VHH binders against Ribonuclease D (rnd). Designs and how they scored, part 7

Target 1, 374 residues: Ribonuclease D (rnd), of Desulfotalea psychrophila (q6ajf4)
Amino acid sequence: MKQENIISTTEDLKKIVNKALKLDAVGLDTEFVWERTYYPQLGLIQIALSDEECYAIDPLSIKDLSPLGELLADRNTIKILHDAPQDLIIMSQATGATPQNIFDTRLAAGFAGSISTISLLQLVSEQLETELDKSETRTNWLKRPLTEKQLSYSLNDVRYLRATRVILLSKIIGPKIKSWLQEELNLLNNPANYSTIADESRYKKVKGVNKLDRKSIGVAQEIATWREQKARELNRPRGHVIKDDILLEIAAIRPTRPEELANTAISTKAAERYGNDICQATARALNKKEVDLPHQQKRSQLSSQEKGALAQLKELITLKCDILGIDPALLGNSNELKKIIQTLYKGKTTHMRQSFGWRKEFLKDFYQIHRDTI

## First folded at step 1 (VHH)

Design c15 (framework vhh_lunsekimig_d3)
Fold by ESMFold2-Fast, scan of step 1:
Structure c15 (fold): chain B 374 residues (1-374), chain A 123 residues (1-123)
Amino acid sequence: as target 1 above (374 residues)
Amino acid sequence: EVQLVESGGGVVQPGGSLRLSCAASGFTFSDYSLYWYRQAAGIERELIASIDSGGYTNYVDSVKGRFTISRDNSENTMYLQMNSLRAEDTGLYYCAAYEDSWGRLPEYEYDYWGQGTLVTVSS
C-alpha cells in the first residue's frame, strides 16, 4: 500500500536506478516547498518505470542522491517530464549531475497541435482520456507521514508520462517537425542551464535598474551581490532581506552613512540590521573606476518601419504555425521578436536563439526579404 | 510593494459572460508575460490563457473561441473576457506574471501571483 511505493534508503534507490537504466524511458517529477528559504526544499521525487511500477523517492530520508544523478546524466535512458526546467534545476542541484536525454511533454505538446503552456492534467485528459485528481497540490511536501491520497496523487504525476510521450510523437507528422522538437529538447542538455547565476549579475533581474545612472547601477550591483550572500547566510528569500524597490531607492541615493537610509522606505529594523553592510557595498561601488561600472542598457523605441516589420513577422509566424500545426510561442516571446527587428534594421550583431537552428530555418524567408531592403 | 489584484468575479448563469481584470502595482507589465490560471475545488491550478509582452496569445482548447485575453500596458492591467460560460468554468481565477527572458530557462517561480477571484457558473 503506501509503504510499498516509497524509497527511503540509498540501497533501494540504487536498485530502482539500476532497473531504470535498463529501460528506454522513465517518467520523473519533483515536489518541493519554497516559501521561507533561499533554496527550494526538495520534498519528493517521483519515478515511473511503467504505468504500473511507480515509486516516490524520499529525499528527507536519503542524504546521498548521487544514484539519481547517474540516471539524470544517462545518455541512453530518456527522462520524461512535464515542464522540465524547474525540476531539472532542482534535481541537478541535489545530485550535482547535468541532465541529459530529456523529453519535455510540455514542449512536445506545442509541436503536436496543442499549446506549449498546457498543464499535465489537461494534457493527460486530452491525449489519454484519463482524469487525474490533483487535490493534493497544496500539500506541505516536507511533512511526514504522507497520506495514501498524497502518495497516490504524487505518483499520478509520472504514471502516464511514457504513454503521453508515445501519443505526442505519433501526432508530430514528418521528419522536419520531429527534428525541430529534438533540437529544442537537446537544449536542455546544456550545462550552462544548470549553473547558478553569478551573485554580481543578479542586479540585472531588478526591474527598473536600467533607469539609474551608471554610478547608481554600480551601487545596485554591489547591494544585490551583498543581498544574495546575506539571503543565503540567513536561508531566507532575497526579498526578506531587502525588497527590489527598496534596493533601487538605496542605489539612487548612494548612502555613505546609515543615517542617509532614512531618505528611503527601508524599515527601521532592516536599517538597524543592515545599514553598515549597505554603506560598505555603496563604498565599494563608489571606489570603482568609470570603466569598471556596468554599462547602462538604453531603451530604444521601434520606428514606424520597424513596427511594420514586427507586425509582418508576427503575421508570418501565426500563418506558418497554423499550417504546420505548431504553437507560435515556440518561435519566441514578443521581446525576442522585437530584438530580431532591431538586429536586422540597426545592423547589430546580437546573439539570438532565432539566428541559428530550426528557428533560423523557420524564419529564413523573412530574413532574406529584410536583408535585401537594408 | 509589489502586488497583483484580480477583480470581476461573480455568479453567472450558463451561457453568460464575465470580464476579469488583473491590475499591477510596484512594477510595469511591459516586460512581462502574463497568465490566467484556474483552480477548481482545491485541485491544482490549470493554465488557461497567456499573453506575452508583445500581445501574442495562447489558450487551452476548452476555452478557445470563448475566452479572450488582452493587456493594457498604459493602465498596467490585464483582462480575461469570458463568453459562453459553462459549469466546468467554475473556479478561482489567478493572474500571474513572469519576466520575459532571452533564451534562458525559467527561474524557480513566477515573479508575481494574484490572490484569486471566484467565478461560479450555476446551472
Scores: ipSAE 0.000, ipTM 0.264, lowest interface PAE 13.7, mean pLDDT 82

Design c16 (framework vhh_lunsekimig_d3)
Fold by ESMFold2-Fast, scan of step 1:
Structure c16 (fold): chain B 374 residues (1-374), chain A 120 residues (1-120)
Amino acid sequence: as target 1 above (374 residues)
Amino acid sequence: EVQLVESGGGVVQPGGSLRLSCAASGFTFSLYDLYWYRQAAGIERELIASITSGGDTNYVDSVKGRFTISRDNSENTMYLQMNSLRAEDTGLYYCATIYEYSGTYEVDYWGQGTLVTVSS
């Protein structure tokens, strides 16, 4: 019986989407496997029209998911997700649509007197006094047929999202804080969130790259760019091509000949497959002009005065968040708060999410004290 | 969905020991760096220990020699063995990872937190 709640054709998907478009809000989630591929593999898409009417959409059986894209981009029907960004990217890739009108219950929890890192299971337990089964978290979602337990588990991920949204909104203090939440939710509508990061920028995400000299950072950039292209070509995780720590070792030695790769922890198979490509990437970096090399981000230490200002900022955030029922993490992580202080004291205008919108309004008293330049 | 589920917190006397666990799903666990953060009253979450995909570990000075981070890739689980606990170790302990997907943004994924109270 539960197998009858699986949508396996484009025609049935269209019918469910047409029903959803007539509602104010629906719950959405995805299940995926991301173990051996460059892109995550969609196993399931769940939709809740109500707590009684939930469906599992089978992307393995449906080649055309464009009807789901119409729902995803619709401005009249709210799509409720818990921890939306990853699910939205996957659904955007699968449908070609840009998400619109999204409500993220994880973000909303942070504005409603809870924490912005809360799991769905804990949130539903706290708000609805309902215990969700977590036993299927390690399931292979690409395997068919799905068991009744797998289907039941997957549908519970969306079943309570509509009710959870209503409760969270009731706990937010006043229309001003609700407008701040809406500002955060509106960021999920930005098409830039759903385009791939430029391959030539991927090196910035390699932990430890800034410890290299500029020439080696240039090598790391070329190798990281090549690695992205190769990983997509092979449909494999980037780490299965070359792991980040090995990429850093290679960048540090700047190999001009494949045999020099023996001085790194690269596997014999990878060295045989990729040695020539790696040396060509190294050569491209070494042939760049100095001005075209990436700038090294040097770690700047805070002065004693700047540390004092950071402590004041953290105290102000803690006090205001306690009164307003907002999770301090929503104002920024420790590194972001450090950058605010450094920006203010160096008199530089750096793009920071804390320099505009609701975060600027939240922090306005602190900025007033420091005059944006002390 | 990337999920992190923590366990092992509790009340312990000074000098005692606790072992925290973080069970992970929704990503290839063995390829990712993993972190333990602590939040004491009145301060933001502080990174206290990390373990790379390759098994390299790092600790803040206050826990070095007392805490040991480890991982079991076959069980998709990370651990924090906490020995010689002090009152100052009291706080919420969070498991975290940075999950990078095909889009433009990285997501810091956090566990729910597990409370450690060091008191008589």
Scores: ipSAE 0.000, ipTM 0.275, lowest interface PAE 15.8, mean pLDDT 84

Design c2 (framework vhh_lunsekimig_d3)
Fold by ESMFold2-Fast, scan of step 1:
Structure c2 (fold): chain B 374 residues (1-374), chain A 118 residues (1-118)
Amino acid sequence: as target 1 above (374 residues)
Amino acid sequence: EVQLVESGGGVVQPGGSLRLSCAASGFTFSDNYLYWYRQAAGIERELIASIYSGGDTNYVDSVKGRFTISRDNSENTMYLQMNSLRAEDTGLYYCARDLEWYGSYDYWGQGTLVTVSS
């Protein structure tokens, strides 16, 4: 790779952004290291203005990335990414901007007769008959200087995105399916995607927390909240403060004194360092009124009639997706489909993505049939 | 770009073995849960196995004692060793990574097909 493809000053970044803002579409990608820090460490941002004009932006040399934020938020220039969410979150954090006008080639592949989980390498191979090299799988993107091979490989991640978008759009059948894709792409414009989950809600992401009783779930919530704050303070991954499985063990025993932590698999050093904080978090939970504790979400099994309806739903999705050339995974996972059935049979209003927009339209016949039986 | 690429799928007779690989790029392995999911011909995507960077593993009951998940952080690769394969193990096998601070997004591979048939 030539040095002129590396952007290392704010002035040069502004020049490239000004060129990009005059174009209909650009390709974007990021390289980062997310190994031992609370936030990912941005190593590189790649941009393709054309198949021949690609640049690597160096965030370690440029402290003010706000010009890139102007491009990211621009409504007139499409930003093309493959598997956009993580890259958009990282760029939103680095620039302070909310992404707008995004095209995700991974989502588009699922509407274009491929799968919604396809890799960029496979997609480019299938659509453009071009083989991308992935031999550099373990690279420290924070190390300088970058090798010519690293820079070349990073630019190939964006080089073909514009061409890939054109081909995918040509394979999507009819205006209805194109509108469904556009609805999914528009979700990437939502500012809520780029805000962090509130600390007090982090316990919901701990697998197995719902197996605890309500008091222990309350303790888990307080410890998970404290853990987020401590992890940010130390700039370390939350698991390096306390692992989820240890958090669950602590919540189950509800320690009132640091000595009680010996009844869990917590390390001696972690117990010495955090024991007082953990016991204080436990005390906060135990001092809450019952009405203020998180509710335990019980899993209920489906009846024979509900299982029959679920099988019908799955068959409908499979057959209709086969006809339309759409990946069934886009309609929902197994747990989401079970939730649809439970909602229909028990009449409880729940916020499901299958109750709105294109998924509701896709499932309209199934919903109509079951309204007649309920 | 975060990429996960599965390989190792194929056709095998009941009682046979297969070893799946998941090669990761665009991030390093040292602090994430990594998962193997299976999607059978009923469109159900089921979590089969998980592994944390510290080595802790979990399995669904149907594969316990038959499947072994492992990771090689130096090669940025996760594995699933599948022994005593049954017809019900047939499906697309995906590797996946959850986003740590955001609950809205997951990273998935393209899948590798495993067919257990006589």
Scores: ipSAE 0.000, ipTM 0.313, lowest interface PAE 11.8, mean pLDDT 82

Design c3 (framework vhh_lunsekimig_d3)
Fold by ESMFold2-Fast, scan of step 1:
Structure c3 (fold): chain B 374 residues (1-374), chain A 118 residues (1-118)
Amino acid sequence: as target 1 above (374 residues)
Amino acid sequence: EVQLVESGGGVVQPGGSLRLSCAASGFTVSDYALYWYRQAAGIERELIASISSGGYTNYVDSVKGRFTISRDNSENTMYLQMNSLRAEDTGLYYCAKEYDSLGYFDYWGQGTLVTVSS
């Protein structure tokens, strides 16, 4: 029989953590709501000590989650997650701990003859021939009490993670590929993963910002910085302050007076509320020297020789990955592969993840062949 | 956890139609801007369509008037209706959501392959 319990006290949490710390590996997941707030609202943390013994930890009832932080930071107990980064960040924020000794089954799938973008449902189906229930995909995880179906559904996200890890490791070809996977997993231990990006850098994430001229990009940077601070202050999504499309319209016209905002799709209410802040942000950008403005990130074209080298690189990756049973996507996306060619042929000093570690080892013969071409 | 699952790709003749779906879990689609990207063999991923949290849509010129992005809040799913398909539309189609507050990676689905051929 399955052990399915809700943990609602710090004392019970400590008991479950003490059991977990005696095990080689546990499964972990989170449920959260990220609809109307700046940060995700943690609703549930699931833990699987075995396929039969699973618990749902209630963060709404437990004020101090630091005992879970002890497990997260433990170097002797492996924490198994599927597509770990978001869950780890949420748990790091909730516990104050930096995650250590993580196993991401999504990454592992890419090294084990599957694809590195596989969903948990597909992975469990392929590896364990088990169909997981999809019926509770849309639910309010902040509502209490939880239904039996919500609880059972949430625990299925962790129940099979220990078994999945064992199967994936058995399918990886040799100790070298296993060491490459471990190198990737070790990146999840880095405290830098659990820090926010600077507010001043948020403009880079606004789709279409690089289509603006440099002065307008400067305005977009100042408005995006202000928007982050205002969204955090109000505890609302950034788009509920000013949407990206409206931010780009404002940056394009560079308003110096609030009445000029009528030339954008900004609502009358938002213009009245934020007009002075937006114009002050615009003025800060317009007062910058040209050298202090953000640089425009434009795509470059490859020469015919460089295109030939890129085709050779892609062919090498495809063939070698097929032999080794790893997903070519782990080596890099098309933009990254293009950057490799530009680095080799134009002598750029740009650091890339393919210039060190296991990816450098994978590509070393390609690098040696092209070392002296430019 | 945040999950995006694409479906609906396939092989279609020029001038045909396909509807792509992106099923989301771990967040509500109506509260976030969502994106469709396309990656053809040998070229970089490109943003082709977007829908804002307020429902405002945007398209690249090459698909404008032919593609329609939409969402069904009751199904927590985003769609891309593709009409008058051309050989140039061939590629892997990804739906995406930004990581948002943390910003150091984007959430992507696995992609769904669209092939426009004779």
Scores: ipSAE 0.000, ipTM 0.194, lowest interface PAE 17.7, mean pLDDT 82

Design c4 (framework vhh_lunsekimig_d3)
Fold by ESMFold2-Fast, scan of step 1:
Structure c4 (fold): chain B 374 residues (1-374), chain A 120 residues (1-120)
Amino acid sequence: as target 1 above (374 residues)
Amino acid sequence: EVQLVESGGGVVQPGGSLRLSCAASGFIFSDYALYWYRQAAGIERELIASITSGGETNYVDSVKGRFTISRDNSENTMYLQMNSLRAEDTGLYYCATDWYEGSDYLFDYWGQGTLVTVSS
C-alpha cells in the first residue's frame, strides 16, 4: 500500500511548491511534538492546493525544506492557516524564511460574527456543514510509517481552509471591518514575530521577578540566561532544567556555594547537576556594577478611579463590538486593557498594540475623553 | 497546532457543583500560566481565575472561596472546581494561556469554550 500524497524528497517538494506559487491561495498546517525538547519536533507539514489536491510533507525524510520557505515568504500566494502563530514560528525555524501574505481563519472568524477562539473543527462544521475527525490528535507524529487513517486525518486540517476563507470574507460587514482584518493579518508579516527573545532578556518573562530587589533581579537575569543555554545544549524544556519558581527562590538567596541551594525547593538531582553553574551565574551578577543591573519595573495596582475607567473601557468594547459584529477579545486581553488604563492615568511610555492602527481607531472616543482628564 | 479543549460544562441546579477541565497540547504545558475566562450573555468575557507555572492562584472576588483552579502537569490538564453555583455563574467558560514565543503577545491562545447553565 503506497501513500501517493506523501512528499518525502526535496525534488517532489519543489514540484508541489511550484504548483502552489501559481495559485491565489493554499492551506497550510503542521503536526509537531513538544513534550521533552527545547524546540518543537516537526512531524508533518500539510498543504492543500485545493479540496481535492492535498499533500503531507515529511520533514523527517526531507533534509532541505528551503523550497517551502520560498512559498512561506511569497507575496502573491496567500497561505491560509487556522491559529497561525505557532505553525508560522515552527515553519520559519525549519525553513529560515519570514512568513508573508498570511490569512488566519481563527482571527478572521472573530471579525466575521464568530469568536476568535473557535477551533478548526467547529469553524468548518458551522461554515461548510462538514464534520472533521479529531481522533488522531494524541498520536506520536514522529513515528513512521503513518497509517492511512493518520494521513487522511492530517490532510483534513488543510483541505477546507481555502473554502473557509472565502465564506468568512463574505460574512464580514462592510469595507472598514475588512480593512481592519487585513491590517491585523499584516501584523503576521512582521519579522519581529519570528525572532526569539534574547537569552539575556528571558528573565523578563519570569513572573514575579520584579518583586525582587535589583541585585536579585541581576542574579535572576544571569540564571535565566544560563538556563536557556543549558536547555538548548541538552535539548530539554527550560522548566526541566529549573522551574521559574525555583529560579526566583535561588535569585532571592543569591547562593555563592552549592550547599546553599538546600535552602530552596530545588531537587537533589538538579542541585547536584547544576549547583556549580548556578553559583557561577550568581557570582557574575554579584560582580556587576550597580549601573549595569536591570532596572526594577514597578507593577502598580489600579486605584479606585482607574478601576472605574477599566470598567468603562470594557463596557465600551462590549457594546461597540456587539454593533459591529466582532469579537471583543480582538481588542485585547484583561492584562492589556489594564495597561491601557495605567498608560492613560500615569503617563507611562509603553508600546501597546491599542495605541496604533485599527484598535486606536476603535478606541478613539475613549482616549479623547480620558486625555482631557490627564 | 496549539490546542486547548474545554470539557465538563452542563446544566446544574443552584448550589450544585461542576468540574471543568482544559486539556492542552502543542506546547510545554508546565512552563505556562493558565487562565479561566467566563462570558455570560450580554456581558464581556471576564478573567475569573489564573494559575502560574509554579501553582500560585488568583481569583476575581465574585468566585473567590467558591471556585478552585488547579493544574496537573503530568496530564497536561487544568481544572476549575466550581462549588455553590449561582444563576450569575451561567456562561461560556474558556481556558487560555499566554504564548511566549517570538515577539510579545502575538495571541493569547484560547479554547473553544464549554457552556455552564445554572438553572432550577
Scores: ipSAE 0.000, ipTM 0.418, lowest interface PAE 10.9, mean pLDDT 83

Design c5 (framework vhh_lunsekimig_d3)
Fold by ESMFold2-Fast, scan of step 1:
Structure c5 (fold): chain B 374 residues (1-374), chain A 119 residues (1-119)
Amino acid sequence: as target 1 above (374 residues)
Amino acid sequence: EVQLVESGGGVVQPGGSLRLSCAASGFTFEDYALYWYRQAAGIERELIASIYSDDSTNYVDSVKGRFTISRDNSENTMYLQMNSLRAEDTGLYYCAAGYLDYSEEFDYWGQGTLVTVSS
């Protein structure tokens, strides 16, 4: 079975990229498997030059993906994706390129009177009145040869992105809202998005770490750092080394001997394999000077006055978003809004995405009222 | 319109000193945490130093006691004073404002300034 829309050589990839670089916009997507490895395993890259000319690029057959990197970094051709961040990270890793000139239809939907959590299938149905097949939601994208069903499904993920972008932009009325969308899209050009977070900072992503005391946060930092290095060494997800909940239990008890791990829910096999490493990581943390320990970022409960301000903020966002046709989720989740209130009432400036750019402009009247009162 | 511009890089001998500057336009530093990153050939970008809006600072162990980060919000400029420079300090230094995470919070980056420590 010959499938002519599959690109399996570097030479054919260069031809498709050269065509794409002459266009104003192309659609892009990836299929990957991320169940048993530290890095996601790229299965397919889809590209739409038009709704009639779509290709599936086979990264298992093409060793040099740098031509795709040239397209990804190009400032003149818009790359249209739905829910872009993860796909951009994967393509950046595979090509070595920093993405530029990106249009995310999921983000744009939130500015166009829809919800910013909308699926591509639902968005295409709503905006283009076109029904896409849902049948290939779970499949092994690393298996070859691809079935006709898999190929058709994968190409439909990019086929309508160019048309979808045009329709979404037509529904965003007014230059101010269009500039806010463009400001958000420009954030995807930032090379920081595609840099790895330092191993020593990975503990900050462990939910609940700030509920620990400072010594235990130090232990959590050392164990998270070790876990990251071990996960890469084994090429396994970090949770397959030690789950976050177990890491927090270990950090709370600060084990100095492997036998003390029995006081946690760690498996017998993991305790036997990693016990010495975990105790060494704990010792490194306990040998640190107090000034070198991570600061506890535990959030205090809101006062009655702060709760009232939070209710006012939520109401303002809901009402203003309804008028402007913008999804309130774009302004922040409940925890982010609580952080805004705590920052304003405690008179501290902290980095928040709501303290700059279009979100600051959206919230300027609320900030003005509360800066005067404190 | 948001822009960060670094200056002060150059060639120094081991044990020497350099002062890097980072000037911002299009926004004010008052609302931001500020960072210095370093990239050596073949190595991923590494966070070297941070300064928060309350002027608290953080450093990686390899530069602690040798490097000092500071900021002047009135001049919208951040500095990195680098003392007792070593060959391993060689690299491209970037200033950044904010902190990256997967909830769509992104850093703004400068163009980078080259620091070469050679004997």
Scores: ipSAE 0.000, ipTM 0.121, lowest interface PAE 22.0, mean pLDDT 82

Design c6 (framework vhh_lunsekimig_d3)
Fold by ESMFold2-Fast, scan of step 1:
Parts: sequence; C-alpha cells; structure tokens
Structure c6 (fold): chain B 374 residues (1-374), chain A 120 residues (1-120)
Amino acid sequence: as target 1 above (374 residues)
Amino acid sequence: EVQLVESGGGVVQPGGSLRLSCAASGFTFSYYDLYWYRQAAGIERELIASISSGGSTNYVDSVKGRFTISRDNSENTMYLQMNSLRAEDTGLYYCARSEYDFLTGEYDYWGQGTLVTVSS
C-alpha cells in the first residue's frame, strides 16, 4: 500500500513544497474532524504535484507547517481546490499564511457550462470519465495509523484537480467569462476572508431568529454571544452547549428566573449548569434601550410592480446565462435577487455583491432600465 | 469539505411514493438544521421541508400531510418520504445546509439534486 506517500516531518514537507513551488499548479485538500470541538481538528492535508505524485501531510506529526504556508501564499504556483473557502480557512489558521493564487474548481464549473454546486465526484466523473469512491467520508481522520483505503481515498480528492482545471478552462466561453472567473477567484486572496465574525453578530446565523419579536431577537443575540464564548472556553461545538432550536425557545419566553427554563426543551443538566448565565444574558437584553435592539428583518412582501421587476430580472439572468454558458446561481440566490429589487424600488443603500464587479457588469442593462425610471 | 449527496429520485405515477436520501459529510451532522428544496420547471427553487438539530420539522403548505422529513444522525443521512405524489411535485430536489461564507455572507451548501418525475 502507500505508506511512503505520508509526510510526517518538517524536513520532508520542505522537500515537497520546494518541488511544488517549481510547478505551475498543485491540487490541495484537507480532511478534518468537527464532532466534539469548537474549531475543526485538522487530520490531514493532501497535495497533488501530478496525478501520479500525491502526498498526505500529517499535521499531527509536524509541529511547524510554515513551509506549507509559503506554498499557500505563493503568487506563482496555483493552488487548485474543490469548494475552497473552508479548506483555505483551516490551512490559513494552521500555517498563519494568507492564501494567494487559488483556483476553485467548483466556481469554475459554474462558468464552464456546469453547475456551481457540483460535487468533486460528479465533476471528475463528467469531465475525466473517472469514478471516485466516497466510502471513507465518515472516517476518523485523527486516528493513526491511517488505513490504506483512507490514504487512497484522501489522495483521490486531489489527484485529478490539475487535469480538471485544464478541462474547465478549455470549456469557458471567451476571454470575458475567463476574466469574470478570475475576478471571483481573486476574492479568495483577501485577508478579510480569514477573519472571524464578531460574537455579537453570531445570532444572525441562527435559522428562525427573524421570526421573533425585537426584544426576543435581543435576547437571542445575548445568548448567542454568551454561547459562542462558552463553547470556545470549553472547546465544544456551540450546539453542544445549547442547540439553536433551544436558543430560540429561550429567546421567545425571555426567562427572568432559571425555573422558567422548564418551559423549554433544555436538558435538566444544561439548565442546572447554565440557567444563571442564560437569565443574566436575558436581563442584559431586556435592559437595553429599544434603539439598541437588533432590527427584525421581516421579509417585506414585494408589491405587484416589484414582483414584475423580479420576474424580469430572473428572465434576463436565465437568457443571458444560457447564451454565455454560465450557471444562473452565480448571479445570486432567490433572496439576493429579491434584495436587488427592493434596493432599486425602495431607494435603500443595501450593500450587495451584485452592485460591483462582474455581476454589476452582467446586470448593467437591467440597472440602466430601472434607474432611468423616475 | 462539506458535501451533500442526494439519491432516490425517479419516475412514478400520480398517487405513488418515493423516498429521497441525502448523505452528508465534512461537518458535525447532528448539530445542524437541514433543508429540502425543490425546483420545478418554470418555478424558483423553494424550501419545502426543514428539520432542526433537535428534530423539529416544518413544511410548506402544499406538501403538509404528504411529505415527511426525517434524519438519522448515526448514518449522517436526511430523508424525505414523499407520498400521494402529484404532477406538480415534478422537479429537482435538493438537500441543503446553511453556513457563513466570508465572500457572500450566508452560504448554503447544496447537493447536486435528484430528479423526481410524476407522470400519468
């Protein structure tokens, strides 16, 4: 089997990185476990120098991953990943480096006549007529030694990325679409991508929070902030402290005394452990002035005129994407398109990705038509 | 990486049944809320069913009583049992999970979709 493909020393890592830096492009991926900890636990980093020369880097054995950081930040060697953002965040955190010169095959597939949500397995099957095994996706990547099946599986995630990139680029229609893809890929170079969101903003990611009234959203914000801090302190997933649905139940009842938590599905152990903290967080929210509470993002219903404009926008996107061979999803999801219409018709200065760059260029004619009205 | 893979679609007669599966990897499955979306011809992709990490379910009115969403945390798999299928249920069915993305803000992880065709 392939134990010789495992890199377990800093010296061997430096040798592989030095070889990679002489190449035009390499494939990269990570395997991690995110079951019991606040941050993902990095188990493996895979690198493909070619379809025949692939290595698994063992972060459990290597204290200094800075050589990998040099590759990650290198402006001359392209790093090819499929669905890059999470892997880049993990590798940036592990190496201290800001990624540069990244090629995301998932994004590229959307510009190359496929869909921007395609899996690596399906993309490689369609483009290279090669079938990849997915049986090892549930394995414990922190356990050593790795089995031969685990190693083989992990290396296949990077083996075909260089070939896939070449094929995808050959299928993109014209230099304009290639420039749009490059603009999108260049966003991955921004150091701001690898910062954390503020704890007090975490409540925005709790599904269903906007169904609450403003006081309860304020409670949800305080509890979500506390939960984030407690989860980091304990090194546990945030859901292991308090699950999102329990957080919403607590926010809805706004408990002033720990015994009121019995009106929620919170476990007796969690209520005993966290009841005082939860009530203190609730009190902080209830003592805020109304102007300091989060605004409820009620989904305002579109007027008949706005619905007509949204239908026109979707038709324009569909027709133009069909001509150009790009995935309509790259322009925005349904909520984003609705926000475009609300911005145009309500005069809001809402920050949206469709107001700049290649998406603005794509939508230029639509914007001209609507800005010339009243 | 985060991955979602749908299966179980096919061709059925009106009134028939299908069970869709969504196999997940690359995240702590048991702690996330999960969603089924449908995209029919000429219609936007719409949320039809959701299941919370705690097992609470939600359905769009058109499928209530006919569809059942469930999850098996030990198998990292979510299901959609579809009964009493109608021609209007024809479409691509996607499973999804939401995450924060620094480039786009809210980032939905989607599967590739599985096609359901209800024909007479």
Scores: ipSAE 0.000, ipTM 0.258, lowest interface PAE 15.1, mean pLDDT 83

Design c7 (framework vhh_lunsekimig_d3)
Fold by ESMFold2-Fast, scan of step 1:
Structure c7 (fold): chain B 374 residues (1-374), chain A 118 residues (1-118)
Amino acid sequence: as target 1 above (374 residues)
Amino acid sequence: EVQLVESGGGVVQPGGSLRLSCAASGFTFSEYWLYWYRQAAGIERELIASITGGGDTNYVDSVKGRFTISRDNSENTMYLQMNSLRAEDTGLYYCAVDYSPLYEFDYWGQGTLVTVSS
């Protein structure tokens, strides 16, 4: 319904939210731009009350999104999303609300005889035999007015979510598997999912940081901490301040004078602007006692017996998942499965999500066999 | 909301004993794996002991035979009995339960300090 489907005032938003709160479930999605700013810029929020009643909420026109926050936090109306985490983070930030009562169709697909990495287009095609039109993916969601193609594309992302949920739930066998899905969905209600990580911990996300020696990891931590603060002040992506690969080069040489930055691929403009800050961050790290420096994460190899047990674990997961109609990827990735074997055979006390809840129940017999052997 | 509160830390001489407690609220205690971590100055938190919902326990080698983890599901409380304490056991002890599969950080209590000194 074109421009009639756009909500651009707080009053109209309240009307749509009031309608939504009377329904059992609604579909939600977001469109955003995250290319030139520290925080993602919310361009559009889509809501489906039915396959015929869909709206695009315009956050650029609406200063107070708190009514959407009331819907997001509501425990009686299910919010259906496909691959929910990023959309929930953005909506939580925009509204100040903690998401509650979420249904992720991507997770549900994995419990319903499909794969947990399925796209929305493929899922809707597979479950509802409905073909969603292909659209240009390079869209500036901050530009106004929206084109008819942009609006149509955005609304199709939510239109079929309610129907998709109903079909997926009909394909999940028995109350036990449904309870396992509900356990996974309940994790999306946790406020910890929507908190930012501390600046001093951001270095852990820099790929390759663990290849540095401990003093250089300390330098990387101080520079990464400084970079987060600078990126927020400038409202620029952290990579526009200093890219991760340049940060690692700087940490490796541990510059004490700005002139030493010439030994890295840092741009002349960035070196002129940030050289003193970078050297001060390096000095903070070098002034720490060895015991106060971050520890390097070490990799361990599996023995032949442990590799055999890992192969048995993977085979058991594949076989049992085939019987239950569950995607093996939901049990864990290869590194997680390796940690299970290391825990069982070497008595390593590493936390793992396969040690509790539905994954523990799924793997119970495997644990009993190997625990009794050790 | 989810809360973990540790208690029972203190100063003790080498060879002494302490019992740490972790009181939990805001979740169903009995099915979760529960963890004790230790953080000494300048090192990342090290997992010391774990206990499953069924009562199965695991320990890091340095504390095996000296530390015992246990749980009381009726009181929503986990314990760490520490015997034959050594100077290297000095540190801040945290209890933990993982509530977020999407982030690196597990939910932690505030910690309780254990100092082993002559």
Scores: ipSAE 0.000, ipTM 0.236, lowest interface PAE 11.6, mean pLDDT 82

